# VHH binders against Vitellogenin-6 (vit-6), part 3

Target 1, 176 residues: Vitellogenin-6 (vit-6), of Caenorhabditis elegans (p18948r1340to1515)
Amino acid sequence: ANCVVKSTKINTFDQVAYRNQFTPCYSVLAKDCGSEKSEPRFVVLMKKINEKKEWKNVKVVYGENEIEMYKTEEGLICRVNGEEIEYQPESEIEKKQYNIIWLNKNTLKFDSDDVTVQFDGVNARIHLSALYRNQQCGLCGHYDNEKETEFYDAENQENTIPKFAKSYLYKDSKCN

## First folded at step 1 (VHH)

Design k1 (framework vhh_8k46_1)
Fold by ESMFold2-Fast, scan of step 1:
Structure k1 (fold): chain B 176 residues (1-176), chain A 126 residues (1-126)
Amino acid sequence: as target 1 above (176 residues)
Amino acid sequence: AVQLQASGGGFVQPGGSLRLSCAASGRTFSSYAMGWFRQAPGKEREFVSAISWSGGSTYYADSVKGRFTISRDNSKNTVYLQMNSLRAEDTATYYCAADRTPYGLSVYPTSEYDYWGQGTQVTVSS
């Protein structure tokens, strides 16, 4: 199953739809929450980078690698560990543990055995391995086939939608 | 909680170099962005440099860009600050700190840093 973010609408892994106003602070969309004592294998985050448009920045933290995808006036930009990767039609940037693929000039795909993220500068589609059923947390829900648990925070406490969304914000003094 | 200890300070003449180290204890060190700050006598604490938990992102204050290099070795739970072309104005006590948010995405001088380590004195004079 997929979690789909279209502008401000999020359709979770368990097919629950709701609205979230993205801010200049990063929000956790999807994260490996399988163990509280171990490092997450992945974290997918999103923030808004333009107030007049719904332009976004998506960051995928995968092991020790940071992949950043974001929109500019010149088009979609991809950075891998701080290095910008140029658009190349029909090419794929392959590393041992993941791939980065330009599906077209305006769409990037991060692909791994754990998580796939497709991003066009505004909208994102996230797919998780079935191994993450009941081990996923974030704005994309808990991936547990139970719609009533979609708004549980990182501590598995049920919350209203606004409080739930705030529990997944990384706060910085400049983005409050 | 992460415990930090800064070391490597000393006396150096203008134009010289020093390498500072910040050693951390704790199994979760590699999940935090790390920063270096400095404070000269009678002045406010100043941000110097920061590095993300993975080492993929770095940030430098304008006053040190091109002269200082931050790096980390997560297998040794240590962050380093290589200081080249030192100036009298770099004289300060240098502190290391960890960003409060694990797996932080970007490094910012305005992030909430916690777990401040013991400082190490750097004196640049002829």
Scores: ipSAE 0.000, ipTM 0.167, lowest interface PAE 11.4, mean pLDDT 75

Design k10 (framework vhh_8k46_1)
Fold by ESMFold2-Fast, scan of step 1:
Structure k10 (fold): chain B 176 residues (1-176), chain A 123 residues (1-123)
Amino acid sequence: as target 1 above (176 residues)
Amino acid sequence: AVQLQASGGGFVQPGGSLRLSCAASGFTFDDYAMGWFRQAPGKEREFVSAISASGYSTYYADSVKGRFTISRDNSKNTVYLQMNSLRAEDTATYYCAARDYFSRPITAEYQYWGQGTQVTVSS
């Protein structure tokens, strides 16, 4: 039920393990791919933000809200719609559709009915609602209880692992 | 303004080859997946091929698989369609189109369309 990213190793929702070299461009880890003519309910993105360390930025787009979590020299930073939220022990920031929970100074959890993301600045654990079985796409696989379908790309075509991984790379003007 | 300029069409005999180009401007090309569509007289517009924003994933309609190859050059903001072993049934106006990779579902319709280039395969 969980997709785990440990540095460069990804263990998908269907328990297939492979390596992905993260870059300064966002990669789609998990996305609502079930709605054909509407906006995705959620998108979980990850990029590398330090050349020598495996420090990451994780972005969760959930409805109209953008939650960004990333590591700095001072610790883990969280922004909600561009506004930084301060760490507070035993704190939970509850919004109508989701919660942001500081598990400690260096670990943050985004929690909703659809997707949960736990992040420590380097590693992430993603959990999806069972309602997204057969409706998930991204580097975390297709969540269909079939290992053979894990490497279908963004256009629903089967690929080798390197080609599969690059199909979910979002290139923007900041990373080429 | 957003522009997609398709070119490279023309007349060719059955079995011949053509290379179509689509030059994009007015948007961040690297953030968009690109597709080729075609429309023959009296028929609906149909999907031909698509390429992801990264260029590493390609998709082809069954009717063109093995004969057509899609590619892109992000340094030139251009997408290409290499068409080999052309058949009379490939006669159509070919359109290039772009869709936002990030904000839209993968199955979402294309947002930006070019004016098209005519391909005629006949003896």
Scores: ipSAE 0.000, ipTM 0.158, lowest interface PAE 12.9, mean pLDDT 76

Design k11 (framework vhh_8k46_1)
Fold by ESMFold2-Fast, scan of step 1:
Structure k11 (fold): chain B 176 residues (1-176), chain A 124 residues (1-124)
Amino acid sequence: as target 1 above (176 residues)
Amino acid sequence: AVQLQASGGGFVQPGGSLRLSCAASGRTFSNYGMGWFRQAPGKEREFVSAISWSGSNTYYADSVKGRFTISRDNSKNTVYLQMNSLRAEDTATYYCAAQFSGTLYEDSHLYDYWGQGTQVTVSS
């Protein structure tokens, strides 16, 4: 299944739709929550990068690698561990543990064994490996085919939408 | 750009075994995750098994777990489905499919390239 973020509307992996006001702080959209004592294999984060436009920054932390995709006045930019990625057609890509693919001039895809993130600078589509069913948490829900569990917070407790969203918000010195 | 050719189906009795093959053409076979799906008469297509582009990760439907094994040989551009302890409920046309993603999916709609199909009939 997939999770779709269209501006402020989120349609979760279990097909529950709701609104979330993105802020300059990162929110967790999807995360490997299989064990509380292990490092997550992946974390997908999103934040808003200006006050009046719904322009976004999406960050994927994948193992020890950090991938950032974000919109600028000049277009969509992708950085991997701080370095900008150049366009490469699918037919010429040699698979690494993850790949960055330009689907068109305005859309990027992060591809891996665990998660795929498609991003156009405002909207995102996230696909998870079937291996993460019942092991996913974040604003995209729990990927368990049960709609009743979509609003369980970061400590796996049921909550209202505003409290649910707040439980997945990271605050640091860069977003105050 | 990937073309797929499935083969290896046939008639077997319950408890028998079959090995299905899916031969791929195209430069980038090793960049594709591969899946096997099946469709029984009067039913919708259902997921059977998937294998990542590297072959390191596999996933199985609960109905076939422990009986079927998926594998791939990237040097031969081929994915295999070894089917053991076959049951009448396994009777179906089996399809192989490819997706340009490392991520393993159960959803048939996420696969872009499909082989024809190979019929498996399990009957006494």
Scores: ipSAE 0.068, ipTM 0.526, lowest interface PAE 6.2, mean pLDDT 79

Design k2 (framework vhh_8k46_1)
Fold by ESMFold2-Fast, scan of step 1:
Structure k2 (fold): chain B 176 residues (1-176), chain A 125 residues (1-125)
Amino acid sequence: as target 1 above (176 residues)
Amino acid sequence: AVQLQASGGGFVQPGGSLRLSCAASGRTFSTYAMGWFRQAPGKEREFVSAITWSGDSTYYADSVKGRFTISRDNSKNTVYLQMNSLRAEDTATYYCAAKPYGSRWLQDENEYNYWGQGTQVTVSS
């Protein structure tokens, strides 16, 4: 199943479409929500990085690794655990548990057995393993094949769309 | 894993204010709910305040509600406890604690996986 973010429009894993205004704060798009006592296997976050352009930063937290992808005037920048990775045509960065693939100068793909994230600097496509059916939370919905549960918030309470979206927003000094 | 360092304690007179800070190290701070707990000499450790990992919800013990404010700054990997209108009964060692994706049981110390070493607050004339 795919969750697609096109600028401000989100089509969830269960095919529910709605609008979300991205801010300079990270919002959780997709997360392993299987257990409150265990660390999530993955977290995919997105924020807006330019007030006048639809440029985004996507962060993928996978196990103990942090991958950051964001748009610049020259194209996409990729950081792995804080270190910038330079674009190389037809290259990929292969680690034991995941791959990072440059599809072209302006498109990156994070690929793992759990989650795949394709990002072009503005838009993202997230694919989850069927293993995460009923174990996913975030703006991309619950991946439970039940549309009525899509708007449960981080506190597991059903909400309107604006309250749902705010429940997945990280707060920091740059966005508040 | 998360390591926590609490600071900002000290000596204040009744009615005074202090701000405690809890600095976290480790990649996963922003996926953790954060809590403050305190322990006075000869007493059990008690819940003070908590904030969800998203920052959208805050919780307070009845004894501090209206006087204390919890906040977090994920860009600095830090959680804060602003303590106003301090009373002698607030004298304790204050501990910060982290709970992975914690939306429930935030007042239960047994749910928290990582703890700071504490910072002493003394309210006395």
Scores: ipSAE 0.000, ipTM 0.214, lowest interface PAE 13.7, mean pLDDT 78

Design k3 (framework vhh_8k46_1)
Fold by ESMFold2-Fast, scan of step 1:
Structure k3 (fold): chain B 176 residues (1-176), chain A 124 residues (1-124)
Amino acid sequence: as target 1 above (176 residues)
Amino acid sequence: AVQLQASGGGFVQPGGSLRLSCAASGFTLDYYAMGWFRQAPGKEREFVSAISSSGGSTYYADSVKGRFTISRDNSKNTVYLQMNSLRAEDTATYYCAAVRSYIYHFSEDDYDYWGQGTQVTVSS
């Protein structure tokens, strides 16, 4: 199952559609929520980086690695652990079990056994392994095949859409 | 007043150890991921280590992995960097930084609050 973010519209893993106003603060799109005691195996975050345009920054934390993809006036940029990676097909970073692939100059794909993120600077498509059924939380909903639970927040409480969206927002001094 | 105070630096011989502390005042660290950065004379500031807000996830630059350990004590509003097997190339001013995030960050531009730095000199 796929979660699709199209500008401000999110279609969750359980095929529930709603709108979210992205801000300069990171929002959690998808996260390994399988254990309260362990840190997540992956987290996918998104923020808006331009006041007038729906340009985004997507951050993927995968184990000990941070992958950042974002739109600029010059095109799409990728950083791995703070280092900018130039466009070239099929780059395997640090011999880890993931790949960062330029599908073309304007589209990046993060690919792993756990999560796949395809990003064009504005829109994203996220795919999760079936192992994360009932273990996913974030704006992409709960991967549980039940539409009634889509709006449970980070505290596992049911909420309206505006309160649900706020529960996955990380605020800092630059975004509030 | 929001402030981070870095301390614990000093002079040490190669192979020695030091423990750096970063104490927060004016705010609580419960919702902050923390990073350590360093700057050697004539060089740009570089990432050293980071810890998530819960303390469950840590990351280390390749140059320090296996020698440095980052930890935190939220009840004391303090983050620590234990530095073992110190080398001459570890000589730098060390800065702690806080960002309101569950997840640690590597870019200095992502951090909201910075300590004033503590000098570490590794020399014979």
Scores: ipSAE 0.005, ipTM 0.156, lowest interface PAE 13.9, mean pLDDT 76

Design k4 (framework vhh_8k46_1)
Fold by ESMFold2-Fast, scan of step 1:
Parts: structure tokens; C-alpha cells; sequence
Structure k4 (fold): chain B 176 residues (1-176), chain A 125 residues (1-125)
């Protein structure tokens, strides 16, 4: 099912709704947590990029590829492995393992067999393959059809909502 | 399935304290979120307190917040309810209950799958 982020409101894969204050640090929305011994197949990250507006940056790490989508005054910008992709009406960039689709000047979709991310610069919709049931972690919940597990942190511990959100904050030199 | 046995009730004067215990047996206790409910004479069963599987999250009814403390010891398969500053309106039969998992929405009696026998608490002078 879908995880929906509308500004600061998150409705998880298991239909639990709560609010999260996004910061200039990336937060993990969704991640392949099924394998302890190998790198995740995908990671979806989101951060806030404007103090006065709810503008966001979404990063999708898929295998060895990094796709970045973010809002500007002119519209959405997309980068694939650091290279900027220009908007073109009804354009689609097809790679062997995924597609990037411009639905319009202000809406992008990353599509793969594992995860789909639709983003408009502020709001995001994430769809996971059913094969990730019980293997997903992040702010979008555990995708296990059990609402009681939604607030487990990165160490698989129960938490209050503020502590849960903090456990998925990715810290780098700009954030600490 | 888990079986629950509540104990520790009794008679106490207003302002006094009691500690209730709920001992669990059967399937793994640490898989269950636990709750305490009470039923006073002529009243419907009401929520008192709940604790998550790990003990990291607790929830209290407004009427007991600041006076009662819920805790658990997974090594002893037991959940506790420490009741301080008891009032006449706390007089009730207290029940412990278990469910798989825990959310902040888990204060409805109907959401609990397993129930213990009650223990009577009477607060009077």
C-alpha cells in the first residue's frame, strides 16, 4: 500500500497518521531493512530545504544510483547521479532497472519493481512491492499490517513519536 | 495464548498506597503489550493504564495520571501497577489484560485478547 507525506503529515503503509517536523537533515522515509548482511536495495530520504515554505528535497538511493528531486522557484529539479535532468513535456528517462517520469513541470515519479516515489516538491507518495512486507523500516512504518509496530526505531525499539522520528534522522556535517 | 493472574488488592484508607501485580504464563510475555482496567460497582469497565512490550511507552487515564505508575519486568513475566494517593473513587475490581503489539490507541477494552482474573481494591475509612 501507499505511504503519503502531505507537508508534515505522514500516513504510513499500515494507515497510521502522525506529524513529523522535517529539518535540513535527511530523514529515512522508507528503506529495505530485510537484510542484515547486505546493503539495502533502496533508501528513500526527505529533508526540508526552505525555512518559510514547506519545500522538500527527496533522495532515492537505488542500488548504485542516486536520484535527487527538489523544489526551486522555477519548479522541480531532478539529478541522476549528480547530473541535472531537464524537464520536457511527457518525458520519460528509462534505465534498465528503473524509470524517471515527468508527469508535468512540477511532478516527478521514480518507478521500479521495488519502490515507486511520486513527488511534487512538497508532498510525496511512496508505494512498495508487497515483497517488502515485514522488511520495511523508516518514518513510513514497518508495512506489516500491525499498527502496534509503527513506532519502533532504527534499533527495533518502541518509542514515543518524537523519539521515533529522531531515530531515523540521518546526520551529516550540515546537521551536526 | 497467555494466561494472566492479578493479585495485590485489598483494603486501604484514603491517601494510602497499594501495588498490584499481574503474573503471566503461556506464550512469550515480552511479545505482549499490557493494560490495566477497572470496574466499579454499577459502572462500566474503564481504562486505567497501558505499557508497551519493551516498557518504553506508557499511557494513563487522566483520573490516575500522576498517582499511578505502570511498569513491567520481562525477566519475571510480570506487570505492576503502583497506586499512590488512593481515593474512594478508586474502589473497583482491577483487571490486567494483554494484546499483541501496542499503540497509543490501545486504551479500548475490546482491543485486548487475554484477560486475567480481577483483584478487588477497596478505599474507605
Amino acid sequence: as target 1 above (176 residues)
Amino acid sequence: AVQLQASGGGFVQPGGSLRLSCAASGSTFSNYAMGWFRQAPGKEREFVSAISRSGGYTYYADSVKGRFTISRDNSKNTVYLQMNSLRAEDTATYYCAARLGFTIESYRAHEYDYWGQGTQVTVSS
Scores: ipSAE 0.000, ipTM 0.100, lowest interface PAE 19.4, mean pLDDT 76

Design k5 (framework vhh_8k46_1)
Fold by ESMFold2-Fast, scan of step 1:
Structure k5 (fold): chain B 176 residues (1-176), chain A 125 residues (1-125)
Amino acid sequence: as target 1 above (176 residues)
Amino acid sequence: AVQLQASGGGFVQPGGSLRLSCAASGLTFSDYVMGWFRQAPGKEREFVSAISGSGRDTYYADSVKGRFTISRDNSKNTVYLQMNSLRAEDTATYYCAAGQYSDYVLTNPGRYTYWGQGTQVTVSS
């Protein structure tokens, strides 16, 4: 199952569509919420870089690794644990646990056994392993094949869409 | 200015219990992940437990899972660590820390922005 973010429109894993106004603060799109391990296996975060453009920054935390993807005038920038990775045509940066693939200079893919994130600087497509049914939380919904549970917030309470979206907004000291 | 004040440490025998508290000021407490870390003499600072801003999500190091419980009271700007079935290996200075999810790696001390002063826990016969 896929969650698609097209500018401000989110189509969740359970095929519920709604609008979310992204801000300079990170919002959780998808997160491992059912893990018995000391930390979630993955977290996918998104924020808006420029308020007059729909340019985004996507961060994937996968175990101890941080992968950051964001748009510039020249195309996408990718950083792995703070170090910038140069665009290479047909390039794959293969790690034992995940791969990073440039599909072209404006489209990047993070791929693992748990989660796949495809990002073009504005729009994202997130795919989760079926093992994350009933274990996923975030703006992409609960992935439980029930549309009524999509808008339960971080406190597992039923909410309106604006309050639901705010429950997954993580503030940085610089994002107001 | 942001301040975190940790307290509740002391001496206890193996099998005993202690409750640590960390009181926060100068921040919007519910916006911060709160974590507990510990450092034994001659060792690096290591992760113990963390709790999300809302209190919904909790995380534990394997060495303390089932024995320690983290909780928070956002109305009192305080995070707690209830430590049960203490072992000699739990002897360390315990630190509380505050971080935001934009630097989300709950077990990495480098991802926490604010740190409290340590409180010493000694478990011995």
Scores: ipSAE 0.014, ipTM 0.343, lowest interface PAE 6.9, mean pLDDT 79

Design k6 (framework vhh_8k46_1)
Fold by ESMFold2-Fast, scan of step 1:
Structure k6 (fold): chain B 176 residues (1-176), chain A 125 residues (1-125)
Amino acid sequence: as target 1 above (176 residues)
Amino acid sequence: AVQLQASGGGFVQPGGSLRLSCAASGRTFSIYTMGWFRQAPGKEREFVSAISWTGGSTYYADSVKGRFTISRDNSKNTVYLQMNSLRAEDTATYYCAKDVSLWKVLTSPQAFDYWGQGTQVTVSS
């Protein structure tokens, strides 16, 4: 199942649509909230990086690897563990546990057995393995095929949309 | 592997304040629930406070509610415990720990993995 972020509109894994105003603080879109004693396999985060445009930065934490994709005036930039990777036509950057694929000059795909993230600098499409049914949390919903569980916050408590969204804001020294 | 370093302990009189810090290494710090536990001489390790990985939810033992505040700065990979209105009964070695349970906070010491080095807090007149 897919979660689609179209500018400010989020269509969750359980096909519930709502709007979320992205800020300069990271918001959690999708996260492995699985078993008690397992390290989380992935976290997908998104923030807004331009006041006038819905330009985004997407960060994927996958095990010990950090992949960052973001929009600039000159196109889409990708960083892998702090190292910038430039666009190469029809090229694929393959690591042991995941792949990074340039679909075109303005679209990147992070691909793994657990999660796939396709990003164009503004919009994102996230696909999760079926193994993550009832083990996913974040703005993309619970992935449990029940619409009434879409608004469970970061502590698994049902909440209004504003409190639900605020619970997935990642708090840094520069974020209120 | 995640490495934790606790600091900020010391000697203080009743009613005083201290701020403890727990500095972590590694990228996985940002996705853990973090907690503070304490152990007084001759007693078992007990829960003090915990903070969710987003910083959005905090939990406190009844004995410290209203006096202690937990916070985190994920850009610095650090968790803080601000301790106000300290009492003699707060005397203990304080430990920070990470939890692999990312969906909910469990307050049992057995739920936390990878304990950091402790820092001694002594409250005495």
Scores: ipSAE 0.025, ipTM 0.445, lowest interface PAE 6.1, mean pLDDT 79

Design k7 (framework vhh_8k46_1)
Fold by ESMFold2-Fast, scan of step 1:
Structure k7 (fold): chain B 176 residues (1-176), chain A 124 residues (1-124)
Amino acid sequence: as target 1 above (176 residues)
Amino acid sequence: AVQLQASGGGFVQPGGSLRLSCAASGFTFSSYAMGWFRQAPGKEREFVSAISGSGGRTYYADSVKGRFTISRDNSKNTVYLQMNSLRAEDTATYYCAAEYEPSTFGYWSMPDYWGQGTQVTVSS
C-alpha cells in the first residue's frame, strides 16, 4: 500500500486523508515499529526547508545507510552517507541492499525490499512491503486496514490530529 | 524483558545540581542510542539530550546546552544526565528512552523503549 504526501496533505496507507503542517524539524512519516524486541530496519523522515514554499527534505535511514533528498532552486540534490550524488540521465546507483534511481532530473526513487520512496522535492510516495502490515507507525498511519487506529501517537494512544502529528516531531539541536 | 529505570530526581534550589541515572536491561545496550526527555505539568513532552551507542556523539536541546551533560557507561548499562545551573523552568518529570542507533540516531522523535520517569523540582 502507498502513503502519499502532497504538499501538506497526507493520504495514509489505510487511505485516510488529513493535513499536516511540516516544520524545519523532521517528522517521522514511516518507521519499522515491530514487536517490543524487533530492531527497526528503516525510518523515513520529512521536513520543510523553505519558509514560503512547500520545499522538503526527505531522509531515508536504511540499516547503516542514510539517504537524503532535498529541493534547491537548481533542482533535486541527493546525498548518500553524506556524499552528494550527481544527476545522471538513465542511471541507477545500485547498492547491495537498495537502489537509488533518478527517474528524471526532478524526481528520485529509493527502492529496497522493505520500502520504496519516490520524491520530487515537494511531494512523496511511500510504498511498504506487505510484511510491515501491523508493524508500521508514523504520520503515514499504522497500516492495519483499520481507519480508527490512524491517529494513535508514539505511545500507541489515540489523539487529535495536531497532537498526533507533534508526537512524531524531532525537537533536538538539529531543528533549524 | 526490556526495562529502563530512571532515578536521581529530587528537590533543588535554583542554581543547584542533580545527576539523573537510567539503568537499562533486556537489550544489547551498546547498539542503542539513549536519550532524555522531559514533561512539565500542562506541557508537551520535549527532547532534552541524546548520546550514541558508542558514546562518540551527543545532542542537546538549545534550552539546556552548556548546562546539562549526557554520558553513558556501557559496562554498567547506564546513561546519566548531569544537570547544572538548574532553573525553575527545568521542573519536570524526566524520562529516559532507547532507540536502535543504525536506523534513527540524530533525528529522534519516536523511541523504541521508555522508562517510567523521575521527578525534578526546582524552586525556592
Scores: ipSAE 0.000, ipTM 0.174, lowest interface PAE 13.4, mean pLDDT 75

Design k8 (framework vhh_8k46_1)
Fold by ESMFold2-Fast, scan of step 1:
Structure k8 (fold): chain B 176 residues (1-176), chain A 123 residues (1-123)
Amino acid sequence: as target 1 above (176 residues)
Amino acid sequence: AVQLQASGGGFVQPGGSLRLSCAASGRTFSEYAMGWFRQAPGKEREFVSAIRSSGGITYYADSVKGRFTISRDNSKNTVYLQMNSLRAEDTATYYCAASHYTPLRDLSTYEYWGQGTQVTVSS
């Protein structure tokens, strides 16, 4: 089960398709929304970084680690905890808990036991472990095999698509 | 909503120390992740440190790692930044910020911001 983001179109883990207008503010695509008062094991976020193109920045917070992937004129840039990682053909950066794989100069993959994120600077594909069935929230949906519950907001309430999207938007004055 | 007030800045010589405090409005402080950011003259605001709501996990910029320590006291609704071994390049206005979610290095993920407190490190 994959969630696929193509430009502004999102096809959720339960195969519900809709459009979301990405902004310069981060939106939560996928998040560990397990037991109450637990800190999330992972959070996958996306924001738009170019007004005239659908260029994106994707951020994966995994435990205490922050992985950032974003598009530039010269290709994708990857940062791990603020440090830029240079592209190398057929390279893989393996950490104890996760791997970062350069599939080519324009495509990156974050891989772990919990979540996999493949990103080309505009489009993303997210795969979750089956352990996250009924424990996932965000724009990629609830991952519960029921399309009717796909638009539950951050407070686990069913909403219209615009209200649903706003509940997963990180806002500040620069993003308004 | 949460209101934040930063304090504790001042003038210090290289190698000195300062402790910054950020006091919150009270009722919801324990629900927020907290961060410290700084802005030097003519530069963009940059990440310094962050702490999750439980206090169990902390983050530091490479330039301050090993010298600065972030902590929080939920009973006092306050987050602290202990700054040791200060350098001239640490001179900046320091801001505290709150996020409903996981603390990130990107300032756009923070919803509430305190007033700045000026730190000047000079001989």
Scores: ipSAE 0.006, ipTM 0.388, lowest interface PAE 9.6, mean pLDDT 78

Design k9 (framework vhh_8k46_1)
Fold by ESMFold2-Fast, scan of step 1:
Structure k9 (fold): chain B 176 residues (1-176), chain A 125 residues (1-125)
Amino acid sequence: as target 1 above (176 residues)
Amino acid sequence: AVQLQASGGGFVQPGGSLRLSCAASGGTFSSYVMGWFRQAPGKEREFVSAISQSGGSTYYADSVKGRFTISRDNSKNTVYLQMNSLRAEDTATYYCATGLKYWISEKTAADFGSWGQGTQVTVSS
C-alpha cells in the first residue's frame, strides 16, 4: 500500500485524501505500531523547512539508522547517521538491511523490506510491506482497509482532521 | 540496545521531595525520548512524565502536573524526575524507559521500550 504526500495533500494507505499544513516541527507520517515489538522497526517523519516554499525534510529512522533527506537551493541533500552525501550520478548507498538510491538529481529513494520512501524535496511516496496491515499509525492512516478509521489519533481515538493531525506533531523548542 | 539504571528512591513523609535519576548506557541517549512510569502494588503501570530528545518538550500526567519536573542532561546520559509535594498516592515503584525516536504519543507503556529496573518510592508518615 502507498501513501502519497503532494505538497500539503495526503492520500493515505486506505486512499483517504485530506490536507495537512506542515510546520517546522516533525510530523509522524508512518510508523511501526505493532504491539508485539518493544521498539518500532521504522518511523517516517516530515517537516517544512522553508517558510515561503513547500520544501520538506523527511527523516527515516530504521532500527539504529537515521536517514535524513532535505531540499536546499543546490538540490537534495541526504544524511546517513549524520554524514552528509551529495548527489552523484548512478549513486547507490547499499547497507546490509536497506538501500539509498539517487533516482536522479532531484529524487531519492530509501528502500527496505519493511518500508520504501521516495522523496523529491517537496513530495513523498511511502510504501509499506503487507505485514504492517493493522500495525501502522501516523498521518498516512491506519492501513486497515477501513476509511472510517483513518483519523484515529496518537491515542487511538477518532478525531476531526485538525485534531488528528496535531496529535502526530512532534514539538521541540526549536520548532515552536 | 540501551541499558537503563534508575536510582534515588526511598522513604519520605507527605509534603517532602525526592529526585530520581535514570542513567543510560549503550546507544545514543540524545536520540531518545525518555519517560517515567510508576506501578503501585496490584495496579497497572501508569504514565508519569516524558521529555523530548532535546529537553524542549515535556509531558505530565494530570495527577503530577505542577508537582513533578522532568529534565535531562544529555552530556551525562541521564534523565531526572524531581518530585515535590509528595503524597501517599505517589507511593510506587518508578521505572524509566526509552521512547521511540520522535514518537509523539508518550502517554502509554506501548510507546516505550528498553525499560530500566525500578526504584521504590514510599510516601508515609
Scores: ipSAE 0.006, ipTM 0.226, lowest interface PAE 9.7, mean pLDDT 76

